# VH-VL binders against q9umr5, part 465

Target 1, 268 residues: q9umr5
Amino acid sequence: SYKPVIVVHGLFDSSYSFRHLLEYINETHPGTVVTVLDLFDGRESLRPLWEQVQGFREAVVPIMAKAPQGVHLICYSQGGLVCRALLSVMDDHNVDSFISLSSPQMGQYGDTDYLKWLFPTSMRSNLYRICYSPWGQEFSICNYWHDPHHDDLYLNASSFLALINGERDHPNATVWRKNFLRVGHLVLIGGPDDGVITPWQSSFFGFYDANETVLEMEEQLVYLRDSFGLKTLLARGAIVRCPMAGISHTAWHSNRTLYETCIEPWLS
Short names: E, the ipSAE of ESMFold2; O, the ipSAE of OpenDDE; V2, 0.75 times the mean of E and O plus 0.25 times the DockQ between their complexes.

## First folded at step 22 (VH-VL)

Design ki9 (framework fv_nofazinlimab; at its last look DockQ between E and O 0.80; V2 from the best seeds 0.85)
Fold by ESMFold2, look of step 22:
Structure ki9 (fold): chain C 268 residues (1-268), chain A 121 residues (1-121), chain B 112 residues (1-112)
Amino acid sequence: as target 1 above (268 residues)
Amino acid sequence: QVQLVQSGAEVKKPGSSVKVSCKASGGTFSSYAISWVRQAPGQGLEYLGYIIPIFGGANYNEKFKGRVTITADKSTSTAYMELSSLRSEDTAVYYCARVDFEYGSYGMDVWGQGTMVTVSS
Amino acid sequence: DVVMTQSPLSLPVTLGQPASISCRSSQSLVWRDSNTYLNWFQQRPGQSPRRLIYKVSDRDSGVPDRFSGSGSGTDFTLKISRVEAEDVGVYYCMQGTHWPRTFGQGTKLEIK
């Protein structure tokens, strides 16, 4: 009776990380078919995001086809960017709730705990030199790296984020917007104690200006110009914002209160 | 000035593995990519793959994927290339080469001295 | 894979005369930032390759100004305005725009 749920993991992640989320869904919505996509695990999550989008698309097509009433997506961290791109490139998706679980939707600019594991010494001010190159763009982290102090390089070099945000012109922008707008609800989850997503407001489509002042979603040009449909979604009441303090980046899928407050209501 | 120093020549039997090291000195190793390129005797240059040490992520040419492993140790500023299931046609000089991102050149601007790997029964 | 085709493959030159090496790619080498990541390398006998030129026309430090690069899109040229004895070796073009990176076949420059 419940719509199937598809789970997409983040950087250096695996399906085991979602065992508690699966338990919560099973307990509260018994009979729900939940699929945690077992693709691009571990270091494979460093592969280019468009490659990941293509692989995840292959996996979700048969699930969506067998569920004509629709499906839900729960997409964690980097996985939220994969899912947003899926919604844009799939003419035939039937996603009702897209649940974005602490995802860097407007990009990442931080030497935070999660990236410090990958980068044991601080280099956020210099990572643009790697990321805005042909070599760096062959890795997922660089596909959504967003240096507010080198916006011209970001706009020119980004192979992924600047495109799915409609920040750089491309021939598919209109059709991607149309496809994304077929989603029933966009549920944005994140919080100030995440410790990895920087700024944490990126999970709500906020981001730094050139002075590192955070501008909210409604202050972003991509919202104001409705480049991929955020303004339209908000106007039809389809955007749900569910911030929660006190949750670290690795704990979003293992917090019962977060699940009950921010996720469960959208798993119809 | 950046320099790359490779491990010494090796003679290997078919079916075995070889691991070549490439130690960088000078510059900031975390700002490099390290490429691996080989040259069979009397032939041209053939690209194997590369690593960006700060990501720990490597990319492999499809021709060698499954047999080549490229790793890096940031604490020693050393990259490694391991080629397994060696065949006689793998006999070549193996080079490491740096890709520096600082000035946007992105070519292989510094090369190691090369490591001769001979595969013979 | 992007195929890099060099011409000529063998280039005998008289000392003091100009030399020209052509490199053609099977795809445009213009990357989305509008830069073209074509490189030229020199390999002297018994030595490792040495980069001469990056981004089509930018000379590395310590490379004599008699070496110059030009071209755009898919067609590129390395020129030596006056060949000297030390220029003997094999010259390779390489593209850095597309994965995997690929080299031309090489052009062996010899003194007549």
Scores: ipSAE 0.816, ipTM 0.913, lowest interface PAE 0.8, mean pLDDT 91
Fold by OpenDDE, look of step 22:
Structure ki9 (fold): chain C 268 residues (1-268), chain A 121 residues (1-121), chain B 112 residues (1-112)
Amino acid sequence: as target 1 above (268 residues)
Amino acid sequence: QVQLVQSGAEVKKPGSSVKVSCKASGGTFSSYAISWVRQAPGQGLEYLGYIIPIFGGANYNEKFKGRVTITADKSTSTAYMELSSLRSEDTAVYYCARVDFEYGSYGMDVWGQGTMVTVSS
Amino acid sequence: DVVMTQSPLSLPVTLGQPASISCRSSQSLVWRDSNTYLNWFQQRPGQSPRRLIYKVSDRDSGVPDRFSGSGSGTDFTLKISRVEAEDVGVYYCMQGTHWPRTFGQGTKLEIK
């Protein structure tokens, strides 16, 4: 039988968004038990990410316990960060494949047309004023806002991304790294036409430097220092990068070609 | 100069709900948070919660056990505070206040005039 | 929740004399950015609260220089160098560092 699949949704999302993905999995892997976690849906997805991590942890623990052979995680957008943190704090997870589906793994510094409804005044350059404060850090969006022009503020104020990245020292860094390294495969999915994740390379642990030049994963300090295990995972052949063009952010979970190319191979 | 103008006084029965509005004029509504604070007669100030309109999300004081709902309409630059399951103890003047992000003060620098909500049988 | 404790709760003052209000927090108000989000508000009779001081010691525009804020960590003070009749009202400290936000009990300043 196929290993169970657990799906974690993104910002302002719900389980309904994954109806096509469920169909694809059912067709190609009949009998697969797929659980789309209906937690923190809609506006509730704005709750602090650590709160979400705790909630999702409570939901996945029973599933993992019933699947001693292991499970697969498909985590979309913001959900990819939740899942990475989840795997960092769980010392007994049994995740075979962690599929990060268009997730801002290195953070978000977006100012795209898609996000204009959220940032109507093109507030990208000024959002640090909100996000790097006690007020903003109570919201998930700010928990992974990564302003390359205010690195000190990011490092100090970020209550989530800076910690799971090991960019700010904390007493659990070693343990979290150990836990995360339990994953069998890290499958990174994203693409240049996403339109939301900015830069789109964030889905592959790439990100802006101070001049907004995008550096790849291997150039990032978190990789060079192996702060949470990226270097180690890459060395063991556990990282899979699956870039795909022509897919908008809201279509990653509903594209058949993407599923067959980037997701299906890892659901065995 | 930013001003906050609140809706008028309300008289409500126990168990009912009240919705108070707070309209902002001047400035950029999306650049601030709107907080809600209440003050019972002769008592101190109590923080209810706040909303960041550009996010569309609010954070609440758990003391109110989910009875308070804060929303915002960016198109009208208006924030709302709804309190349900009203009790006599909810009788108070309710204030909205702007939280300044732009200048980095991160305090409530502009207040509404207050809305008296009376809960009586 | 962070408890804010003001003292005194009642402050009778002679016109022209100085006044001092203490505010203590149950835990440090220093946030990760090294700022301390302690505010002082003035509420005159029948009026909405007015912010006087933010970040411990910064005065809002229009606030007379006879008002000053000081302190660090968990201990804060609001001082009025020379009390005037218009200073009558209730003063509140508020912490903006921790959730939920909390106020002191208030200090009622009256003229003797």
Scores: ipSAE 0.918, ipTM 0.954, lowest interface PAE 0.5, mean pLDDT 95
ESMFold2 (binder alone), look of step 22: mean pLDDT 89; pTM 0.921

Design xi1 (framework fv_acimtamig; at its last look DockQ between E and O 0.01; V2 from the best seeds 0.00; counts 0 for: pae E 10.6 > 2, placed apart)
Fold by OpenDDE, look of step 22:
Structure xi1 (fold): chain C 268 residues (1-268), chain A 123 residues (1-123), chain B 106 residues (1-106)
Amino acid sequence: as target 1 above (268 residues)
Amino acid sequence: QVQLVQSGAEVKKPGESLKVSCKASGYTFTSYYMHWVRQAPGQGLEWMGIINPSGGDTDYAQKFQGRVTMTRDTSTSTVYMELSSLRSEDTAVYYCARVGVPYSDYPWSFDYWGQGTLVTVSS
Amino acid sequence: SYVLTQPSSVSVAPGQTATISCGGHNIGDKDVHWYQQRPGQSPVLVIYEDSNRPSGIPERFSGSNSGNTATLTISGTQAMDEADYYCQVWDSRTYVFGGGTKLTVL
């Protein structure tokens, strides 16, 4: 039998968004038990990510317990960060494949319609004033805001991304790294036509330097220092990168070609 | 400001097809889902379906499955709704309506509506 | 199928408070939206997510939702408020509208 699949949604999503993914899995891997977690749906997805991590943890623990052979995680957009944190704090998870589906793994720094909607009077260049305040850090989107021009503020004020990345020292860094390294495979999915994840390379742990030049995963300090295990995972052949062009952000979970190419191979 | 401008009124015969257009302006067209809703004369509102920003994903009300097709053209910022095998009971004003939150098909409100397109089906 | 039930009509004198109900099974667990439609015009969103007003909507419009009933309240009702009002929810991958309520300002 196939291992159970757990799906974690993104910002402003719900289980409804994954109706096609469910269909694809059912067709190609019949009998697979798929659970789309309907937690923190809609506006509730703006709650602090650590709160979300705890909520999702409570939901996945029973599922994992019933699946001693392991489970697969498919985590979309903001959900990919939730899942990475989840795997970092869980010392007993049994995740075989962690599929990060167009997630801002190295953070977000873009002028998207999300910002216009949430912060109508702010541009990405000014958002650090809000996001790196105690008030701003109460919103999920600010928990992974990564301003390359204000690295000092990011490192000191980010209450989520900087911690799970091990960019700021904390007492749990070693343990979190150990826990995350329990994953069988890390499957990174994203593409240049996403339109939301900015830069799109963030889905592959690439990101801007101070000049807004995009550097690859291997050039990042978190990789070079192996702060949360990326270097170790890559060395053991546990990281899979699956870029795909022609897919907009809202289509990653509803594209058959993408599913067959980047997701399906890791559900067996 | 956000505007949704629909095509003009049409008269159709039973068995024909209708195709209504909805041209959007005043916002990022590729960031928002779009609904279609119709209203028969003197009746209430009836949801027909939804289309995602890229146009590659649709969800139709069961009543219209197999008969309705929603598409969109990014180059012209226009959404289309086609209804085939028309019947007299398809006589209605058809509305396009935007989802109130970007990049999401969560059950958000319909925050902006087109002016409506009257389609009359008669023999 | 999920059903929303509204009264067919409600009458109110100018300056008085109008109340329009929307009944549905456990509707309190759903987000309810309200639309106003004046004669010959398109629907206009007046309340979203139970109790929030869009920009441009007068403060005299308010909403609540609990149990099996959502309620649209119009305080200090004016002649321009005469219209059909529809509640809306999402259920089982379908968007559901109430039957509509005609509000008459006497």
Scores: ipSAE 0.843, ipTM 0.924, lowest interface PAE 0.7, mean pLDDT 96
Fold by ESMFold2, look of step 22:
Structure xi1 (fold): chain C 268 residues (1-268), chain A 123 residues (1-123), chain B 106 residues (1-106)
Amino acid sequence: as target 1 above (268 residues)
Amino acid sequence: QVQLVQSGAEVKKPGESLKVSCKASGYTFTSYYMHWVRQAPGQGLEWMGIINPSGGDTDYAQKFQGRVTMTRDTSTSTVYMELSSLRSEDTAVYYCARVGVPYSDYPWSFDYWGQGTLVTVSS
Amino acid sequence: SYVLTQPSSVSVAPGQTATISCGGHNIGDKDVHWYQQRPGQSPVLVIYEDSNRPSGIPERFSGSNSGNTATLTISGTQAMDEADYYCQVWDSRTYVFGGGTKLTVL
């Protein structure tokens, strides 16, 4: 008897993108109830991430209520940030495996076609002027923009990432940490050939210092301070790191080898 | 329409306990933390503590540690505050209030308040 | 514990500008919220995060916050603005209110 699986999509994405993943689950774990949440599709994925968190929270509550043994989350790209926020704000969640599929968990500092489409005259070095403004924070991409050269602006202006990372003090930080720590396993998936997540190590809670040298998860202040529970989870043996080369950003959910290696073992 | 409706006024003797209810409507009860704030006659506002109605986790102001207990009933969307070992100094209007979350219209502020419950502690 | 200091009272003539101060150590690094409480009523939010007005609050209400002082400003003060006003911050796991300022319009 397999736990239900809930899938949360990424930026400019929809439930259809996961058709191959659904096939893999059905073939290897027949009878698994898989729900791909059909919310904030396409351009609606640009809405503020906290609005998306509220909408996805409402959708997962009845699924979790029907499954007292627990559920699994598979959360892709931007969706992995939505899911991490869900785990923090829901003190009654029953998530066993949180599978983060190439998600910018420590943020994004890279030019993408979608950022160029939104802000055609911008580059990563000057996007902080847009993203760290009240207007910019109305776009999901800016909610996890993390400019390593303007850290004070990031800490003051980020309405989402700095909060869920515990990098900015707020009234619920202790309770959010306690909630997040109730997850059974955190499965981190990503790789050097992703081509979009910058640095790709953001999928493993790595990120740039001020010299654009990538510091690994264990070197990050949020880990060292255990601000939202990463150090505690690692000490429990609850963090699984599953890097895989040769996979582009849009192919993570349609690669059979990745599924069998990094996802399938955690879908009990 | 967001509403917080509290139980009626009470008169208590020193050493007794009080229990005030706060029924929420017009929003998703488990999505917002609930706070209790009191106001002694002619005085300012004093924060007492917070409860997360989703799982029942609480955090209390140091002054009230060991005397206050906050609980909730999600089936009735109701939060309760119980204060024990009452003293005449506990005479006050007790308010429940909602605090906005980051994705609300008014983050980190008390955006909606109950009507208040007057509790008088006299010998 | 963190302390917020407000004057006990402020008086203003109708139509004039009222200013209500809220003092605190490095309060400019905190988000300051302001509440209006009319006699016998519950508080209502009038300014959040230093300078933003909730929907339905008149434009004559404004706020600022820098250094060690936050300020609520009411321009064109009306008789209906007579109330107690409280500033509030979050600090170190607690919610802290100022002592309150009684605004009198005479």
Scores: ipSAE 0.006, ipTM 0.500, lowest interface PAE 10.6, mean pLDDT 90
ESMFold2 (binder alone), look of step 22: mean pLDDT 91; pTM 0.920

Design xi2 (framework fv_acimtamig; at its last look DockQ between E and O 0.01; V2 from the best seeds 0.00; counts 0 for: pae E 11.2 > 2, placed apart)
Fold by OpenDDE, look of step 22:
Structure xi2 (fold): chain C 268 residues (1-268), chain A 123 residues (1-123), chain B 106 residues (1-106)
Amino acid sequence: as target 1 above (268 residues)
Amino acid sequence: QVQLVQSGAEVKKPGESLKVSCKASGYTFTSYYMHWVRQAPGQGLEWMGIINPSGGDTDYAQKFQGRVTMTRDTSTSTVYMELSSLRSEDTAVYYCARVGVPYSDYPWSFDYWGQGTLVTVSS
Amino acid sequence: SYVLTQPSSVSVAPGQTATISCGGHNIGSKDVHWYQQRPGQSPVLVIYEDSNRPSGIPERFSGSNSGNTATLTISGTQAMDEADYYCQVWDSRTYVFGGGTKLTVL
């Protein structure tokens, strides 16, 4: 039998967004138990990410307990960060494949319509004033805001991304790294035509330097220092990168070709 | 300002197809889902379906499944709704309506509506 | 199928408060949106997510939702408020509208 699949949605989403993914899994892997977690839907997805991590943890623990052979995680957009944190704080998870579906794993620094909608008077260049305040850090989108021009503020004020990345020292860094390294495979999915994840390479742990030049995963300090285990995972062949062009952000979970190429191989 | 401008009124015969267009402006077309809703004369509002920003994902009301097709053209910022095998009861004003939150098909409100397109089906 | 029930009509004198109900099973657990439609015009969003007003909508419009009933309230009703009002929810992958309520300002 196939291992159970747990799906975690993104910002402003719900289980409804994954109706096609469910169909694809059912077709190609019949009998698979798929659970799309309807937690923190809609505006509730703006709650602090640590709060979300706790909520999703409570939901996945029973599922994992019933699946001693392991489970697969498919985590979309913001959900990918939730899942990475989840795997970092759980010392007893049994995740075989962690599929990060167009997630801003190294953070977000984009001037998207999300910002226009949430902060109509702000641009990405001045959002640090809001996001790196105590008030701003109460919103999920600010928990992974990564301003390359204000690195000091990011390192000191980010209450989520900087911690799970091990970029700021904290007493749980060693344990979180150990926990995250329990994952069988890390499957990173994203592409240049996403339009939301900025830069799109963030889905592959690439990101801007101070000059807004995109550096790849292997050039990042978190990799070089192996602060949460990326270098170790890569060395043991546990990281899979699956870039795909021609897919917009809202199409990652409904594109059949993407599913067959980047998701399906890891559900067996 | 956000504007949704629809195509003009049409007269059809039973068995034919209708295709209504909705041209969007004043916002990023590729960031928002679009709904279609119709209203028969003197009747209430009826949801027909939804289409995502890329046009590759649709969801139709069960009543119209097999008969309705929604598409969109990014180059012209236009959404289309085609309804085939028309019946007299398909006589209605058809509306396009934008989802109120970007990049999401969560059941948000419809914040902007087109002016409507009257389609009359008669023998 | 999920059903929303509205009164067919409500009448109110100018300056008085109009109340329009929208009944549905456990509707309090859903997000309810309200639309105003004047004669010969397109619907206009007047309340979203139970109790929020879009920009440009007068403060005299308010909404609430609990139990099995959502309510649209128009205080200090004016002649221009005469219209059909529709409540809306999402259920089982379908968007459901109420039957509409004709508000007459006497």
Scores: ipSAE 0.898, ipTM 0.945, lowest interface PAE 0.6, mean pLDDT 96
Fold by ESMFold2, look of step 22:
Structure xi2 (fold): chain C 268 residues (1-268), chain A 123 residues (1-123), chain B 106 residues (1-106)
Amino acid sequence: as target 1 above (268 residues)
Amino acid sequence: QVQLVQSGAEVKKPGESLKVSCKASGYTFTSYYMHWVRQAPGQGLEWMGIINPSGGDTDYAQKFQGRVTMTRDTSTSTVYMELSSLRSEDTAVYYCARVGVPYSDYPWSFDYWGQGTLVTVSS
Amino acid sequence: SYVLTQPSSVSVAPGQTATISCGGHNIGSKDVHWYQQRPGQSPVLVIYEDSNRPSGIPERFSGSNSGNTATLTISGTQAMDEADYYCQVWDSRTYVFGGGTKLTVL
């Protein structure tokens, strides 16, 4: 019998988006209980990420309690940040595989169609004026906005990403690191043709320096300082990096080759 | 049609507390931050703090930290500002004002102000 | 603590152009808003985001912002423009007002 799988969706998304992923799991792992959480759908995905984390926490507690041998998380896009926060704040999580499916783990610095809809007169170069304000932090997009040209504002104003990355001191940092390190495997998935995650290497904890040169995970201060456990996880052999070219942002959960290569091996 | 209507003028003694109300109408109350700004006689505008009516989160100017409390009642669309341990230098007109969202008509500005509440603190 | 500096007063003859400055370190990278406060009244927004006029504000009001100085300009100044004028920015979680400029029309 296979461990239950919990799926967490992304921005402007719903549980229906994962119908193909559910089909793949049923074919390769028959009898697996898969729950796609039906919370914060559509516009509700713009609510502050800490509110989403609390709501998802309430939903996963009974699932984890019924599966004392562990569960797996598959978390897509913005959902990967929700899931990483869950692993930090839950003293009682029993997650074996955390599968991060094209998630902006080190933040986002890119224009998208939904950003143009939401902020029609703003560009990535001036969104810091909105996002690094108390009002802006009430929107989920701004909770992980990371402007490499205003890193001091990011470190001061971020109510979510800078905290879960251990980039800003807070009273819970030691406990969050301890909780996060209880995960069995961290599976990082993404690729250069995503078209939304910017830089796409954010899905692998890479990000821009001040010149917009991408520094890889092992070059990041959060890794070097082991702020939330990345260096420890890598040393344990618990980090799996699975890049794949040719996949657009909305296609990660509906590509069979990706599933077979990057997801299937981790659904024990 | 946005209106911010404040409670009436008050006279206080040093050491007392004041509480000013601000009733909002003509817009979705929980979708905009509410701010408090005061103006001492013959002086300029001084920002005191902000409340998010949706969850009740607040952030106060350092000068008022420990003396000011902002609350809201979503059922009446009303924000309250309470200032304790009053001193004579707290004599001022107290305004509530909202800040426009990025996609509103007047982004990032104090687009609508209450009529002001005069509070006099004297011996 | 970010500081905005305004002259305490500006005098102008009717029909002439009034210019009110607002100084701040690198203010050109910020959005500057301007408010008019007539005696005994609440402030009213007259310019938002450096140079935009709200509906109902006369075309004689304009604004600019570059470098370390933002400017409110009133052309064809009228007696009814006599008021206090405040500039305002957002900085580091704080809403900062200038000290105010009293415009006198004589």
Scores: ipSAE 0.006, ipTM 0.433, lowest interface PAE 11.2, mean pLDDT 89
ESMFold2 (binder alone), look of step 22: mean pLDDT 91; pTM 0.919

